# Ledger of designs, part 5: VHH binders against Dimethylsulfide dehydrogenase subunit gamma (ddhC)

Target 1, 240 residues: Dimethylsulfide dehydrogenase subunit gamma (ddhC), of Rhodovulum sulfidophilum (Rhodobacter sulfidophilus) (q8gpg1)
Amino acid sequence: DSLNAGNIRLVDPEETVPVIKIPDGIYLRTPNDPDDIIWARVPEFRVEMVMAPPVHPSVGLRYRDEYPEQDLVVQLARTSERFYVRLRWVDPTRDMSTLRDRFRDGAAIEFSESDDSVSYMMGTDAESPVNIWYWHPDGDRVESLAAGSPGSLTRLDRQPVTGASEYRTGHGPDDSQWIVVMSRPLASEGDHQVSFERDTIPVAFALWQGADAQRDGLKLVSLNWIFARMTPDAAPAPGN

## First folded at step 1 (VHH)

Design g03 (framework vhh_8ghr_2)
Fold by ESMFold2-Fast, scan of step 1:
Structure g03 (fold): chain B 240 residues (1-240), chain A 124 residues (1-124)
Amino acid sequence: as target 1 above (240 residues)
Amino acid sequence: EVQLVESGGGLVQPGGSLRLSCAASGFTFSSSYAIGWVRRAPGKGEELVARISGSGGSTSYADSVKGRFTISADISKNTAYLQMNSLRVEDTAVYYCATDSEYLWEDSYAFDVWGQGTLVTVSS
C-alpha cells in the first residue's frame, strides 16, 4: 500500500527541485505543525524508496526477498529565517522508542556538504561528508549527525533541528501514515551543519519501519541524490 | 530469532568497577554497523553511554562516562562488553545492549535490536 499510487509526481534521479520560499509576512502559527495551512501551498514530490543493499553480505541473508515498493512524499520550504522539510509515508505499525524494547519508526534527510562527487548508496563517502537530520518518534527528537565515511558517524555538538510529527490512523493498517516536519534556522553554527547559503544542496532520504522485538523492521533509502535549489530562478526585478 | 542478552549487572559501591556482557544469538556482531550501550534511570530519558562501530572499531562515549567506561567487542565470542570503572551513584540505571543489524548508514543511533536490560545499582 502506497500513498502515491499514480497521484504524486515521481522525482527523477539527480533532478533539481525547488525549495519553496514562504513570503515574508506569512507566519507558520506553529512552526513545525505538520497540519499548518502552508503545507497545502508547497508542492509535493515522490521519492522511490528501496530496501537498503547490504554492505556486509551476512545482513542480506537475514532478510527474505519480498518487500513491497515504498514511496516517500517530500515537501521542501524555507522562510527568510528557517529551512523546513515535511515527510510522509505509509506505515502500518506505530513504533515509539519510549518503550524499553524499542523498535521505532524513524526518518532522516541527508545533506551533502560537497558539490563535487555524490554517493548514491549509503549517502556517504570521504569526498562527500554528509549532515544527517534523524527524526525519532518519541518526543519528536531530531539528532543532527555527521558522517564522512564508514565508522565516522558523530553526534554534533549543536543540535539545532526541531521536529514534530503526527501518526494518522486510516480505516485499515494500509491507510495509516506518519507525517514528520523537521526544521532548522538558515544560519549555520558549527562544523558539519549544512549551509543553506549554497545555490543547490544534494539531499537523500531514509526511513526505518519498526514492527516488534523480532526484527521485522525495515530500512529504506532513496536510490539517488536530488538537488534542493535554494536560490531564485530569476534575477530580482527592479522595485515598482 | 535475533536476540541480545545482557549480564553482569548488580550492586556495587561508589568507586567500584563492574563489567557488563552482551551475548548475541541468531546473528553475529561482524554483521552489525554499530554496537551501543544505552542506559535509563527511573524518571530519566535514555542516554547512549558508549558506542563501538562494526567497521574500524572506533569508539565514542557520553561526556558523563568518558575516561571511566570502555566499550569493546569480541567477534570470535560474539559478545560485546562495557567495562565500568570509578562508578558513581548517578550511574545507577538499567543498561541495554543495542545494535544496528542493517546497513543504511553507519548509524549508532538507529538501533533495531535491543537486549532486555541489566540493572546496575551504585550505592553505599
Scores: ipSAE 0.000, ipTM 0.173, lowest interface PAE 14.1, mean pLDDT 71

Design g04 (framework vhh_8ghr_2)
Fold by ESMFold2-Fast, scan of step 1:
Structure g04 (fold): chain B 240 residues (1-240), chain A 125 residues (1-125)
Amino acid sequence: as target 1 above (240 residues)
Amino acid sequence: EVQLVESGGGLVQPGGSLRLSCAASGFTFDSYYAIGWVRRAPGKGEELVARISSSGDSTSYADSVKGRFTISADISKNTAYLQMNSLRVEDTAVYYCARESDYGIWEYTDYFDYWGQGTLVTVSS
């Protein structure tokens, strides 16, 4: 049902979107099942994705004028125990990297550890450190990373995020899609893991496409922060 | 042409030591690139065990190897090393040398963009 992305509400940079609370007693059939029926009840929104600017020489060598713009469809939900993000996007090719290949296909959500809404460059400012959940298609692995300045990309010691995915093949070139779900307990364990006890959390997104065998992979990023609203349950009362 | 070539793997008894080498060509270690050592045991996921920054002044290690493994680089030889001490049976894996950007995730299209061929380390009695 991503055949008509234009029918899904476009979210502007710096717009606030609600995180939908799934009632207690509703069970996902399989943790992170991308096809669980509950997702039909979570509103979809569309994020415009653009090529990341080539500020490092190695990125500049792979940057091309003709990269297409693309939409990312996002759903945000939570239970009393976990936070969930579901992402889907059109990808004509399934690029399944192995350990001897590069990690070329991927998807990420980035969380600001601060409330600085004026920052326009994510993961580059030490005063605005970010937590990144990076999904890899090989084995549905998700890495929890931290970044706060050039050279500060760090794989965190605790890896609490789980993921699952489905590549849905269509008959036409624009019909094939990745669908990815990532989730983590609401309780934060360890430094630089995002805290869900805030009322509103700045989030951003990235997509990597590995279709080009010559290392001309795409990295698409969202423009500025989008604010995920956790209310009314973002800061639970003591004993609840 | 970027290449990473590993050497130094083999069979060793528990408590033994090995030093892995990673010779790089097509780029220099005085660039913005960091070098990581990633391992994968049969039937298990991959684990980043050690990383050294492009400047060589910062290193990081997985909890499973802290105090036993040491990563280093010789910029004049364009070679990175992983010194592995007090080896355990659970260290048995294929070890890969990989290049990653030291600049930040938004500047890097792939988390690791070049991999070596891998070298097998078997720790058994």
Scores: ipSAE 0.006, ipTM 0.164, lowest interface PAE 10.9, mean pLDDT 72

Design g05 (framework vhh_8ghr_2)
Fold by ESMFold2-Fast, scan of step 1:
Structure g05 (fold): chain B 240 residues (1-240), chain A 122 residues (1-122)
Amino acid sequence: as target 1 above (240 residues)
Amino acid sequence: EVQLVESGGGLVQPGGSLRLSCAASGFTFSSSYAIGWVRRAPGKGEELVARISGSGGSTSYADSVKGRFTISADISKNTAYLQMNSLRVEDTAVYYCATEIDYWDSGEFDYWGQGTLVTVSS
């Protein structure tokens, strides 16, 4: 399958998008199943991913003008029990780590712990930390991390996020894609794990593609925060 | 090309100390880089034992080495260090130096050294 990204609506930085509530009587066949039929009913949106700016002079000297642009297709949903994010992107090469706990492909979603706009570059400081869910293709492992500023990444003691993925090979390089689902219970346990009791949650994305491109220290990131608005449970009917 | 060269490994008795060095070439080490020490023991998996990052030199350590090992970096010498005290037989491993660019600091390392062997034995 191609991404068909040109026919999916592009969201702007700081735009609000809905987190769809999966209605009663609809069940995911398997938690995190990327092919569950429910995903056909969740609206897709496209996020423009740009190369992370070089932060060190040597990285800037190795900056490649022709690094391909990527669109990330995002779907957000929740049940009464769990939050789900589904990500799709074109990656012509399925690259996995040759060392345990390392990889060449990857994807992450970042949640701001503040309701206000903050830098999407790993928070603004210790007062405005972010929670990061970092998916690794090796074993579909997801790490829950916290960061307050660039260079302050911490692996959290509790690891409540589960992941599943599928690499689909198309007939051409542009048709091969990763599909990744990450999910966590709505109930939050432990410091710096995102709370889903908020009405609106700022989210941002990061993407690593194979073929050793990321070994130059270059990553793809979303331009700014997107605001994910939780769809509330149905209000009780009057007189119920 | 970015390269990292480890040195300072060797044989040491239990309870002894060693200081590992990691010399960087092909780039200037700055406080915007993260640097880690990863070890692989015979018959065991890889373990990130220490990491230093950020403008303030934030450090983190594996529980197995916390209180015994200290990571540091000398930006002017383009060199990072791992001071290993109160060494145990279980610390016997090949120690690798690795660096990452802090942007989206996601816990992966972009460049690796070739490793230095540390043997703790009587």
Scores: ipSAE 0.000, ipTM 0.188, lowest interface PAE 12.8, mean pLDDT 72

Design g06 (framework vhh_8ghr_2)
Fold by ESMFold2-Fast, scan of step 1:
Structure g06 (fold): chain B 240 residues (1-240), chain A 122 residues (1-122)
Amino acid sequence: as target 1 above (240 residues)
Amino acid sequence: EVQLVESGGGLVQPGGSLRLSCAASGFTFDSYYAIGWVRRAPGKGEELVARISSSGDSTSYADSVKGRFTISADISKNTAYLQMNSLRVEDTAVYYCARDEWFEDSGYFDYWGQGTLVTVSS
């Protein structure tokens, strides 16, 4: 298995997961290096990704057995200066004839700006906006966006998030995968950028797969928020 | 509030066995945490004795205890254990349970217990 998914723990709905503190004496080779050796020491967890709901709310008279459930493998870490997320997933482009098809792909992490009234998607309430980091494979561009309701996605004036990626082509079907790292300074600048001074931050994920964004696009979303807990800087020692 | 509470310490004869328990509250054992047992003997510094990840696929031991001590965790009970066999007089120390953030095994512990005394003597 390309993801080695049987050995990676599946996160429960609304579970709390730690953001691991990387010791100050250890540095990533470059910001967002997806193959830096430190990632072997950060625990992986799995998030179940499902196809986004149909455009028209109804009972649905058709099902899509051709699109199986997808796992997303996530690692969360921070230094004293930056927050990092690393994502891995299988992208079934096994029979593509050109590289252009891969530029329809994308990945996002969503942060709730509110500790109250959490929604798994861009909710109906503008009072509970989300900050979204949307990675694009063309140039490893990451857009920082805000959303308060369906269709209200807005590009923020400050774009502090950097990204890096690696696409590993496998020999067989369904063994090619994306590996993506996104990071931002812990210090927040500008409205609607997530604050890492909070004890816990609700996060959710989205993936886009497909050759044609208008016709063959497939969007997968995590069904539930999980809670990312920032790990303290200082380690207490026993007293005598 | 995160709390680690050790138990199972006491007096034992050389060659005997003891099992230490570390009961955790305020957080859940999962694949993101490691638990370490750190000891301090009178007049000596701290020594990391054993470490375990909740995934169970990674354990480490100090050379002084390899083959004698076994660390384990019961996620359903939110409790870590240190099984100490073939105890020696030099194992006499206060044993602390500590939570490690998993990715570095050099003693990056964010929470510590109060300690439990183990005395190995005739």
Scores: ipSAE 0.000, ipTM 0.117, lowest interface PAE 19.2, mean pLDDT 71

Design g07 (framework vhh_8ghr_2)
Fold by ESMFold2-Fast, scan of step 1:
Structure g07 (fold): chain B 240 residues (1-240), chain A 126 residues (1-126)
Amino acid sequence: as target 1 above (240 residues)
Amino acid sequence: EVQLVESGGGLVQPGGSLRLSCAASGFTFSSSYAIGWVRRAPGKGEELVARISGSGGSTSYADSVKGRFTISADISKNTAYLQMNSLRVEDTAVYYCAREGYDESWFYTPEGMDVWGQGTLVTVSS
């Protein structure tokens, strides 16, 4: 019943995970629907999320609350036309605050633009830039961003990524979850948009947690790259 | 030096139209910035009404205004606009133009409004 189920396989650092190819002819009722039946056929894996190192001193000075244990459940799939990522995590509070001085919930997937970025754990240098898909709960807006170094975060001119989400309330605090799907056409248009023509793509993840009077906003990140394998050998497993 | 200046607010009857303008100085509209329109109605919190990203790229709207409001940007004039049609009494609010900035590191909240205009009042009354 737990949305952060310990029985979901924890991915190892630098592990290769398959992107499941949905065969042509399978009808997707709503491609970005987090509840589409196809997701039951895509294997889940769990990514360990840790608090990001503070960059500004004020973040460290204001961290006074208990650090929550957090895992991110990930599913990766593609059709002949689109790439899909589905993210699920426990969030006891649906934070869609419109106040300008409050943090909002958010989630991101980061793609290395270089296959040789395997030595990096978090972030890249200018020679190994990353493409980031950042989901915002207000209006299911997804931003395609690029970063090569600290201070180089740039919003890209083309915004081809679409998102959809569902916040499910459970009967207990640990049972409430965000479910987010982001997708983009496989064809890349414009500089710094990830290319899906590669055999494997290093990916990493981030979660932003909303803030209240008892805690400041926190960013959780995956420490190590995992490799998303785009090979045609990955197909949905019926009933698994 | 970095500023946003709003204009175009005023009193209008229900069903009427207004166009708000947001002139930027000290920076140029580029892929690194998005411009949003945020409103605060009497007795309510702030609501992001419309947003335009990346040099006139993707737009988004609150459900309350979708189909009635249109956001646009003129890069050559370094100005963003909010065209408001079919105005309703509940659209009465102070409207702010704001720039979305990003922290020096994406480790923090990458979406945050770092430059705000002073606001312009829109009153829809009959």
Scores: ipSAE 0.000, ipTM 0.226, lowest interface PAE 12.1, mean pLDDT 72

Design g08 (framework vhh_8ghr_2)
Fold by ESMFold2-Fast, scan of step 1:
Structure g08 (fold): chain B 240 residues (1-240), chain A 126 residues (1-126)
Amino acid sequence: as target 1 above (240 residues)
Amino acid sequence: EVQLVESGGGLVQPGGSLRLSCAASGFTFSSSYAIGWVRRAPGKGEELVARISGSGGSTSYADSVKGRFTISADISKNTAYLQMNSLRVEDTAVYYCAKDLSEEYFYDSSEYFDYWGQGTLVTVSS
């Protein structure tokens, strides 16, 4: 339960990471429970998050040069029936008196619908459309979206993704964390829902941080795609 | 399906005021929504000037219009408004009302709006 992201392995852009198969017969206490003990068996990795570039050159809203450093800790797992992602990140600007979830806080995983690398920004390449799972802290809503070009973000008719979250307060100002789990059945229905029948799926991540007193919001994105290997690896035994 | 209809544009003198209206159909403001006003001046790109989200909640403004423009929504009428005060010649543009799936998805960019109205012309001239 360490809040120290520095001890967690940083993945490189375009690196392949395994999706850990949870063996049949191991039950989860509650679907999407962020505190389920099984997560202790899934290796964590760290993704470097950077501030998203302006999407339109003529946008008159101030683009910030400075932003807090942010890493995202990721765990990827599957059962025979469902795919799970667990996301954990430090909220360095939140204190106990601030309701930051009022200001477009959120987290997303993006899945490429093609085997090629796509733009790390949502929906900027029509030849490489993406499926996006967007978590909102208000009611743990998860929306399944598709994007294929600038201005083409679409809410999909089927909304099969469920989520749950927990905000944990730490002992220092930079120790408080969001923990989010999202999951979906492996079987997919409808256009633009990611297919888990593929051996390897390019994935990327985004975080939205609430507006500060200056009304500036921040979107952080992973530098590039990483590749989630769907071929199951055995979960590691507890080590020393 | 989703439709946005703008009104209230026209010719106004520098220092004057106009109020633009955006009537929405195909969704209700009683649920999660995001509405923006985007303008395009001749020979220039698009600029997101104002946004409102939630059930009459959070607002944001471009630096060029802060203190002069006010965005609001009337949930019972499914209508958003842009009150424009102290108008300047450089405010001359076609103004579009645009709906997003949710303001929470986006990094303050017009490129992420899903539905656009037809636009209304605002000319600031003596």
Scores: ipSAE 0.000, ipTM 0.161, lowest interface PAE 13.7, mean pLDDT 70

Design g09 (framework vhh_8ghr_2)
Fold by ESMFold2-Fast, scan of step 1:
Formats: structure tokens, sequence, C-alpha cells
Structure g09 (fold): chain B 240 residues (1-240), chain A 127 residues (1-127)
């Protein structure tokens, strides 16, 4: 009793997926409510997540071939005023510990600032920077960051992204899930904040799972960009 | 085999300055590495006072040290530095060099997110 992966479509690398336009007049209880009924009308897709490639010796020391395969379930939607992403993944342990650890639970979406593909690892050069929305469970804080290459990550002066989350406990270790919603106004203010005035936007994802006494911490990334299509599509027919 | 070795600690009078060094071995500082300086005062918890990417990228400082401390890194020497100016009695602590690559490579927000730690060097600010 996990994500029910059998009915959730796995996207291909560099596939184009629609951002569903929610019609004006459909009420959203709050901008970021993970339980809002509108999410039942937004198609889910599954992104294959893999262990982050080693970038230095210490990361290589923790690389494990035996770590479980993981999927991230994604939903993309927008209104005339805001862009929304909803993320869902299996996480047996809700890690918000104040004790020393390598990392806590977290999730990120990366947007390319270029119409061309860039590295899934925060871009490869300054001419192809990425905007990153990094969610922290502590207070549902989302940081808007910019990166042009690994190590060039910078916290942006404007922090326009709001987040909300729910940790849903199940009856087994594979049943517990984080559900996270992040959103921002469509209007972009400031350098390096993603512009939603493009027809398509390359996006990528990252997940962090905190360590516990029974397992090491886990860092997962999507290996390839997918393309979020902003060109308006009607909301799906009700009932499914 | 991975280790960080601090040096440059000691006794200084209030208003003085001191430079701490952190030499890394068993791994190489790069743009994907985050380096931080964390201090622990007697009877108090840990405070991240400064951080930098391994290639001399973005820097960040705790409010208690802004304008007085400067963090830097020399990639060719595989060494990070903490220049401490206008020292106060309240700066008395054991200072640790820490390195990590968590939180999107270089961004580490709290001391708990750092993977590798030095042995610490004592800084005493007293008359």
Amino acid sequence: as target 1 above (240 residues)
Amino acid sequence: EVQLVESGGGLVQPGGSLRLSCAASGFTFSSSYAIGWVRRAPGKGEELVARISGSGGSTSYADSVKGRFTISADISKNTAYLQMNSLRVEDTAVYYCAAGSDSLEWYLETPEEYDYWGQGTLVTVSS
C-alpha cells in the first residue's frame, strides 16, 4: 500500500506535460491547501528519481547501489494569477529533527531560465541559470534560489514562493507520504525568478530524505528535464 | 582519511584580531563544496557564524559577527580562512571548520547539515 503507482503515468525524459489551467470561478480553499478538492481534477504524473551522482569524495562515500528506487508524483496547475506545483512521495520517516544530521527532509523544483535545456544539477554555466524553489518542512518555508553552476547557489532577495505540506502516516513503512504544495504569483519580480510568460519551461526535481537509526539519509534527483507547457489547456472533465 | 585541521586559535585581548585556517585533506574544495565555521561557547549551543562555497562563491554570516568576520577560501591551497576583527569577550569559543555538500550542493543552513568536522580550535578573548 504505497503510491498506487500502477495508475500513475511515468513521464519520459524531455517529455512535454501540460500545466492545467484552473478556470476562474473555481474556489480554492487556500492558495496552497494540499487537500483542496481541485487536485482530484489535475492529472498526476510520475517522475523517476535516482540517487544524486557523486560530485566530490564525501558524497561518493555514501553512494549505495542498494538504495531503493523511488518515484515522485507531480501535479502542475495554474490560475490566471498563480502557478502551483504539488509533490507527493513515500517517506517512512518524518524528519524535522533538531539533532545533528546530514540533512532533513526537503523537496525542490528547478526551472530553467533558458528555453534550451540546461543541466539537471543546477545548470552548467552562467548563461543558462536556473531558479530553484526549495521547500523545508520547518515552517513550510520555501526558498527561491538561483544557480548557474554547482556551488554558485544564491538565495534571492525576493522570496515570493509560499508552501504548505501534510505528512500522511500509513499503516506500514511504505505507506507514509509527504504531500507538498508550492505556489507563486505568475507575475515575476526580480532577476532570476522564473518567468511564466513562456510557452514551455524546462523543470527538474530533487528530494531529500533524512537519516534515522535504521538507514542513511537519501538524496534523489530527476536525471532529465521535462517541459512544462504553459499554453492554456482546459481543466480535465470532472469525475476522474 | 577525510580530515579538516584548524589552526590559528589563541588568546587575544578585546578589540584584537585573529585569523583561523582550515586545511583540508582526503578531499578537494570545489564549487560543489560548502565550508562553514561553527563555534561553541562554554555552556552554550552551536552557532554557524560564517559559510562559503568551496570555490569562493556566496558568503553568509550570523548577525552577531556581520561586519567583523570575513570567510574566504583558497582553492589552490585547499584551505579556508576566518578573519576575525574587533573581537569581543562574547566571541570566546571553540571554533570548528565544517564541510558538506548537502542541500543542493553548497547550501547548508544549520550546523547539523555538515558532514565533516575538524577537531576545533580554542579562541579566548580576555584581558
Scores: ipSAE 0.000, ipTM 0.219, lowest interface PAE 12.2, mean pLDDT 72

Design g10 (framework vhh_8ghr_2)
Fold by ESMFold2-Fast, scan of step 1:
Structure g10 (fold): chain B 240 residues (1-240), chain A 126 residues (1-126)
Amino acid sequence: as target 1 above (240 residues)
Amino acid sequence: EVQLVESGGGLVQPGGSLRLSCAASGFTFSSSYAIGWVRRAPGKGEELVARISGSGGSTSYADSVKGRFTISADISKNTAYLQMNSLRVEDTAVYYCATGPSDEWFYDLISEYDYWGQGTLVTVSS
C-alpha cells in the first residue's frame, strides 16, 4: 500500500490534533497490533519530515544522497489504560529485503515535559526536557530516553514502552512502507517519563534511515511541535 | 575490527581529578568515527557525558559535567581522553567509550553508537 499521502491532511506548525479515545468496552485485538481494525477509525494526519539541520556549522551534506522532503503519517489513540501512536512512512531505498538488518534505522516520538517547548531538537535546556520513544526494527525494541539539552541524552531506568511493526511491500519501490505502533500505560512511573495527565502534550517526530552500500544514513525531523490533545472527553471527529 | 579499551578508572575523593583514556584500534579519529563517553551509575539509565568528533575538533558535554570535564583526542596515538575535574559523589559510575556518528544532528542519541569498550569504574568517595 502507498501512504495515500494526497488524501491525508498536512498538519500546520503548532496545530492541536486529537488523541482519539477508544470507547469503553472496545478492546484492541492485541496491544500494538499495527493491523488492528480500530486504526481504520482513528484519523490520520501527515507531518512533513526534513533533513535535520546541523548542530555545528562545520557539518555539511557531503557524501549523502539528496533527499526530497518525506511524509510521516501519524495516528494517536488511547484507551482508559494506555496511549498509542501509529506511524507510517515510505522507505525510499529500493532494497527493502535487507532494511530490517540495517543499523541506525528507527522512528521516534518526542514528548515535551513543558507546554512551552518550540524546539525541534532533542531538548533545548533543562527547562524544556523531552521524553523520547525511539523504536528500533530489531525485535521491535523501544527505548525510552530523556534529554534536557544536546549532549544530555539519557536512557531511562524504566523501559515501559512496547512496540510492534510491519513492513508492507507495495507495487514499486516508492510504494513500500513501514508501519510502527508504540504504546505505554497512561500511568507514569519514574522521572522524565511523559505524563498523560496533561490536557495537551507537545509532540515531535524523527526518522532514521540506515546506511546502504551507496548512501550514508539519513536523519529526518519534524521542524515544529504538534500539540496532542488528551482531554477526558472523546476528541471531535475530523471534519466536524 | 573496531576495538575500544578504556583505562584510568579508580577511586578518588570528592573534589579530586581523574583522567580516562580510550585507546582505539581498527579506525582513526581523522575518519568518519566520533568518540563519546557514556556513563551508567548503579540503578540509573545511561548518560552521554562528552563527545568529540572524528575530525578532532567539535566537542559537546552534558550539562551535569559542563565546565568540569574535558574531552580531547590525540590523533597520533589514536586515543581519546576524558579529563574529569572537581569530581562529585554523583559522578560515580561505569564509564564507557563508544564510537558514534561523525555528523552532529543526533550525536547525543546513545542508540546511534556502534562499538563500545568494556567500561571502567569511577568511584568518588572517602
Scores: ipSAE 0.000, ipTM 0.259, lowest interface PAE 11.8, mean pLDDT 73

Design g11 (framework vhh_8ghr_2)
Fold by ESMFold2-Fast, scan of step 1:
Structure g11 (fold): chain B 240 residues (1-240), chain A 124 residues (1-124)
Amino acid sequence: as target 1 above (240 residues)
Amino acid sequence: EVQLVESGGGLVQPGGSLRLSCAASGFTFSSSYAIGWVRRAPGKGEELVARISGSGGSTSYADSVKGRFTISADISKNTAYLQMNSLRVEDTAVYYCARGKYYSLWGSYTFDYWGQGTLVTVSS
């Protein structure tokens, strides 16, 4: 719940979090339904999001003492056939109409393709490539992208990721939120698509506020990598 | 408290070599941090010339210095180094050691602590 975001545990840098296996025999109504009852059984965690600086340092970065901060609430789950991520965040444009912003926002999860999960510079060199799932609100389109260094972002030929979203206005003027689910079959097809046959996968997150000719876009990124553990765990206790 | 202290700057002739050191205190080098060398030449913006993971593993360089500069880290001494070879007049700048976090594929770095800077002058 948005009113209880502060009660959701903040993950530590480089923490390992479990990907919850949904028991066989439970039917998801729609593969990406953000309101599916199963999400009540998947533990939530918070990721600290900070404003991404430009690729090249500027004089201004030395004197920037405040970055916009926003929490991202994340849930990770899988079945025997698919991987799911559910993202939830408060709309940072809080005081006015949020309807216009719906069509310009975006969210992404990044997966390291490297088995070197301790590399701080993942995604900055050709030997540490990443796969990105970039969700666009218009039509719930998800782009599967690859990058091996800054500026090397490439749209992949296969686009296997499906998305679904809900924008909730909330009951107070400042509690509007996005809820986004992205999923893909566990089986990987094509180069640079993340493999889920690994025990642990480093992941990171990004959020974009819309941009047009009249307004700058704002990009927020997760402060640190976290590690998604694919090994099956026992179902979590109710209320955990 | 976090502190970065640079040393090794000075005057050198074109084609010469210089080694900069960055001694860190108040934190331990680890994979959670990058150490970068950023320079500022008169009339130009800041340029990230070299970076290394705090674990000493991954390195990267600006195109302007590739093949000439080498960044390294001594984890036991909590110190990073920048070996500068084949120096050119255009390498003249104040060089800063900075602690950064790289947490996105977008190649973005947030440098939260900076050293005092050390002047490197390359002239005949």
Scores: ipSAE 0.013, ipTM 0.207, lowest interface PAE 8.2, mean pLDDT 72

Design g12 (framework vhh_8ghr_2)
Fold by ESMFold2-Fast, scan of step 1:
Structure g12 (fold): chain B 240 residues (1-240), chain A 124 residues (1-124)
Amino acid sequence: as target 1 above (240 residues)
Amino acid sequence: EVQLVESGGGLVQPGGSLRLSCAASGFTFSSSYAIGWVRRAPGKGEELVARISGSGGSTSYADSVKGRFTISADISKNTAYLQMNSLRVEDTAVYYCARSYLGFSWKGSYFDYWGQGTLVTVSS
């Protein structure tokens, strides 16, 4: 496990994980820098990812035997001004020998706009929209998207999310990893942009690995929602 | 028409085992779908306990059942299974087999077809 993911706690479906508040007085000179020292202060957790359906059978047949299950390592943090997500994953493709191969990767975080507990039963009256932050490696472009019903995907007029990434190479096929940071001001501007004024926010994840983005044959998705808790933890107990 | 039919529920003593089966018709197991087991105890919300890709390649479990429950799929029989070991009183619930479509939907945790549910009662 090139990410040391076996030593990182696997989060449960519907588990509540804290968004770590970076203390006042900690200066973020480059907020999206994946190597910023603040990330050493934010606990990592592991999200279980499974392969999404291939868009073409020949791609699916080739990749089913070749690509192992992918671990996604996640860190969530905020300041009084911004929300941050940091993602790390190993690229399972062996021949990432050109810049063009790297450009086929992608990552996304999804936020539910519902404040209620998520339901696993699909119903028309229980459906709520989601806000999606989709990172593209070409220029660290992040698209803020909205989705309602299945197949309903809309690019939002405001694009407030910024991204930065680092591709760390190793000597073996499983030694290389992507590290991606995405962030946005806590203040929400425009319809369907996630509101961080909520106590908890359901979040989910997606990864694209070495596939043509249009084919999406190597897309991995998190199996369930987890709840990102925005409120700070209780003050430490006084004493010893 | 898509149909999921559960079987294998019943009364069992704490520490016992049960195997639930989910027979699918109207579609074939493939990497395009995940099959999940969702339970609901009386007076409580729904909990996803286990999920498997339709190709059988990837599995996941809630921490409450990890190490005790095993999900599997028999592609040739178009049937998914939940092997439940070391059962506890807290595992008492109606267990539903459900299909999740992993296509171009951004609501990756929803299920589009559900079985009728099978009751599992763990009591002494």
Scores: ipSAE 0.000, ipTM 0.162, lowest interface PAE 11.5, mean pLDDT 71

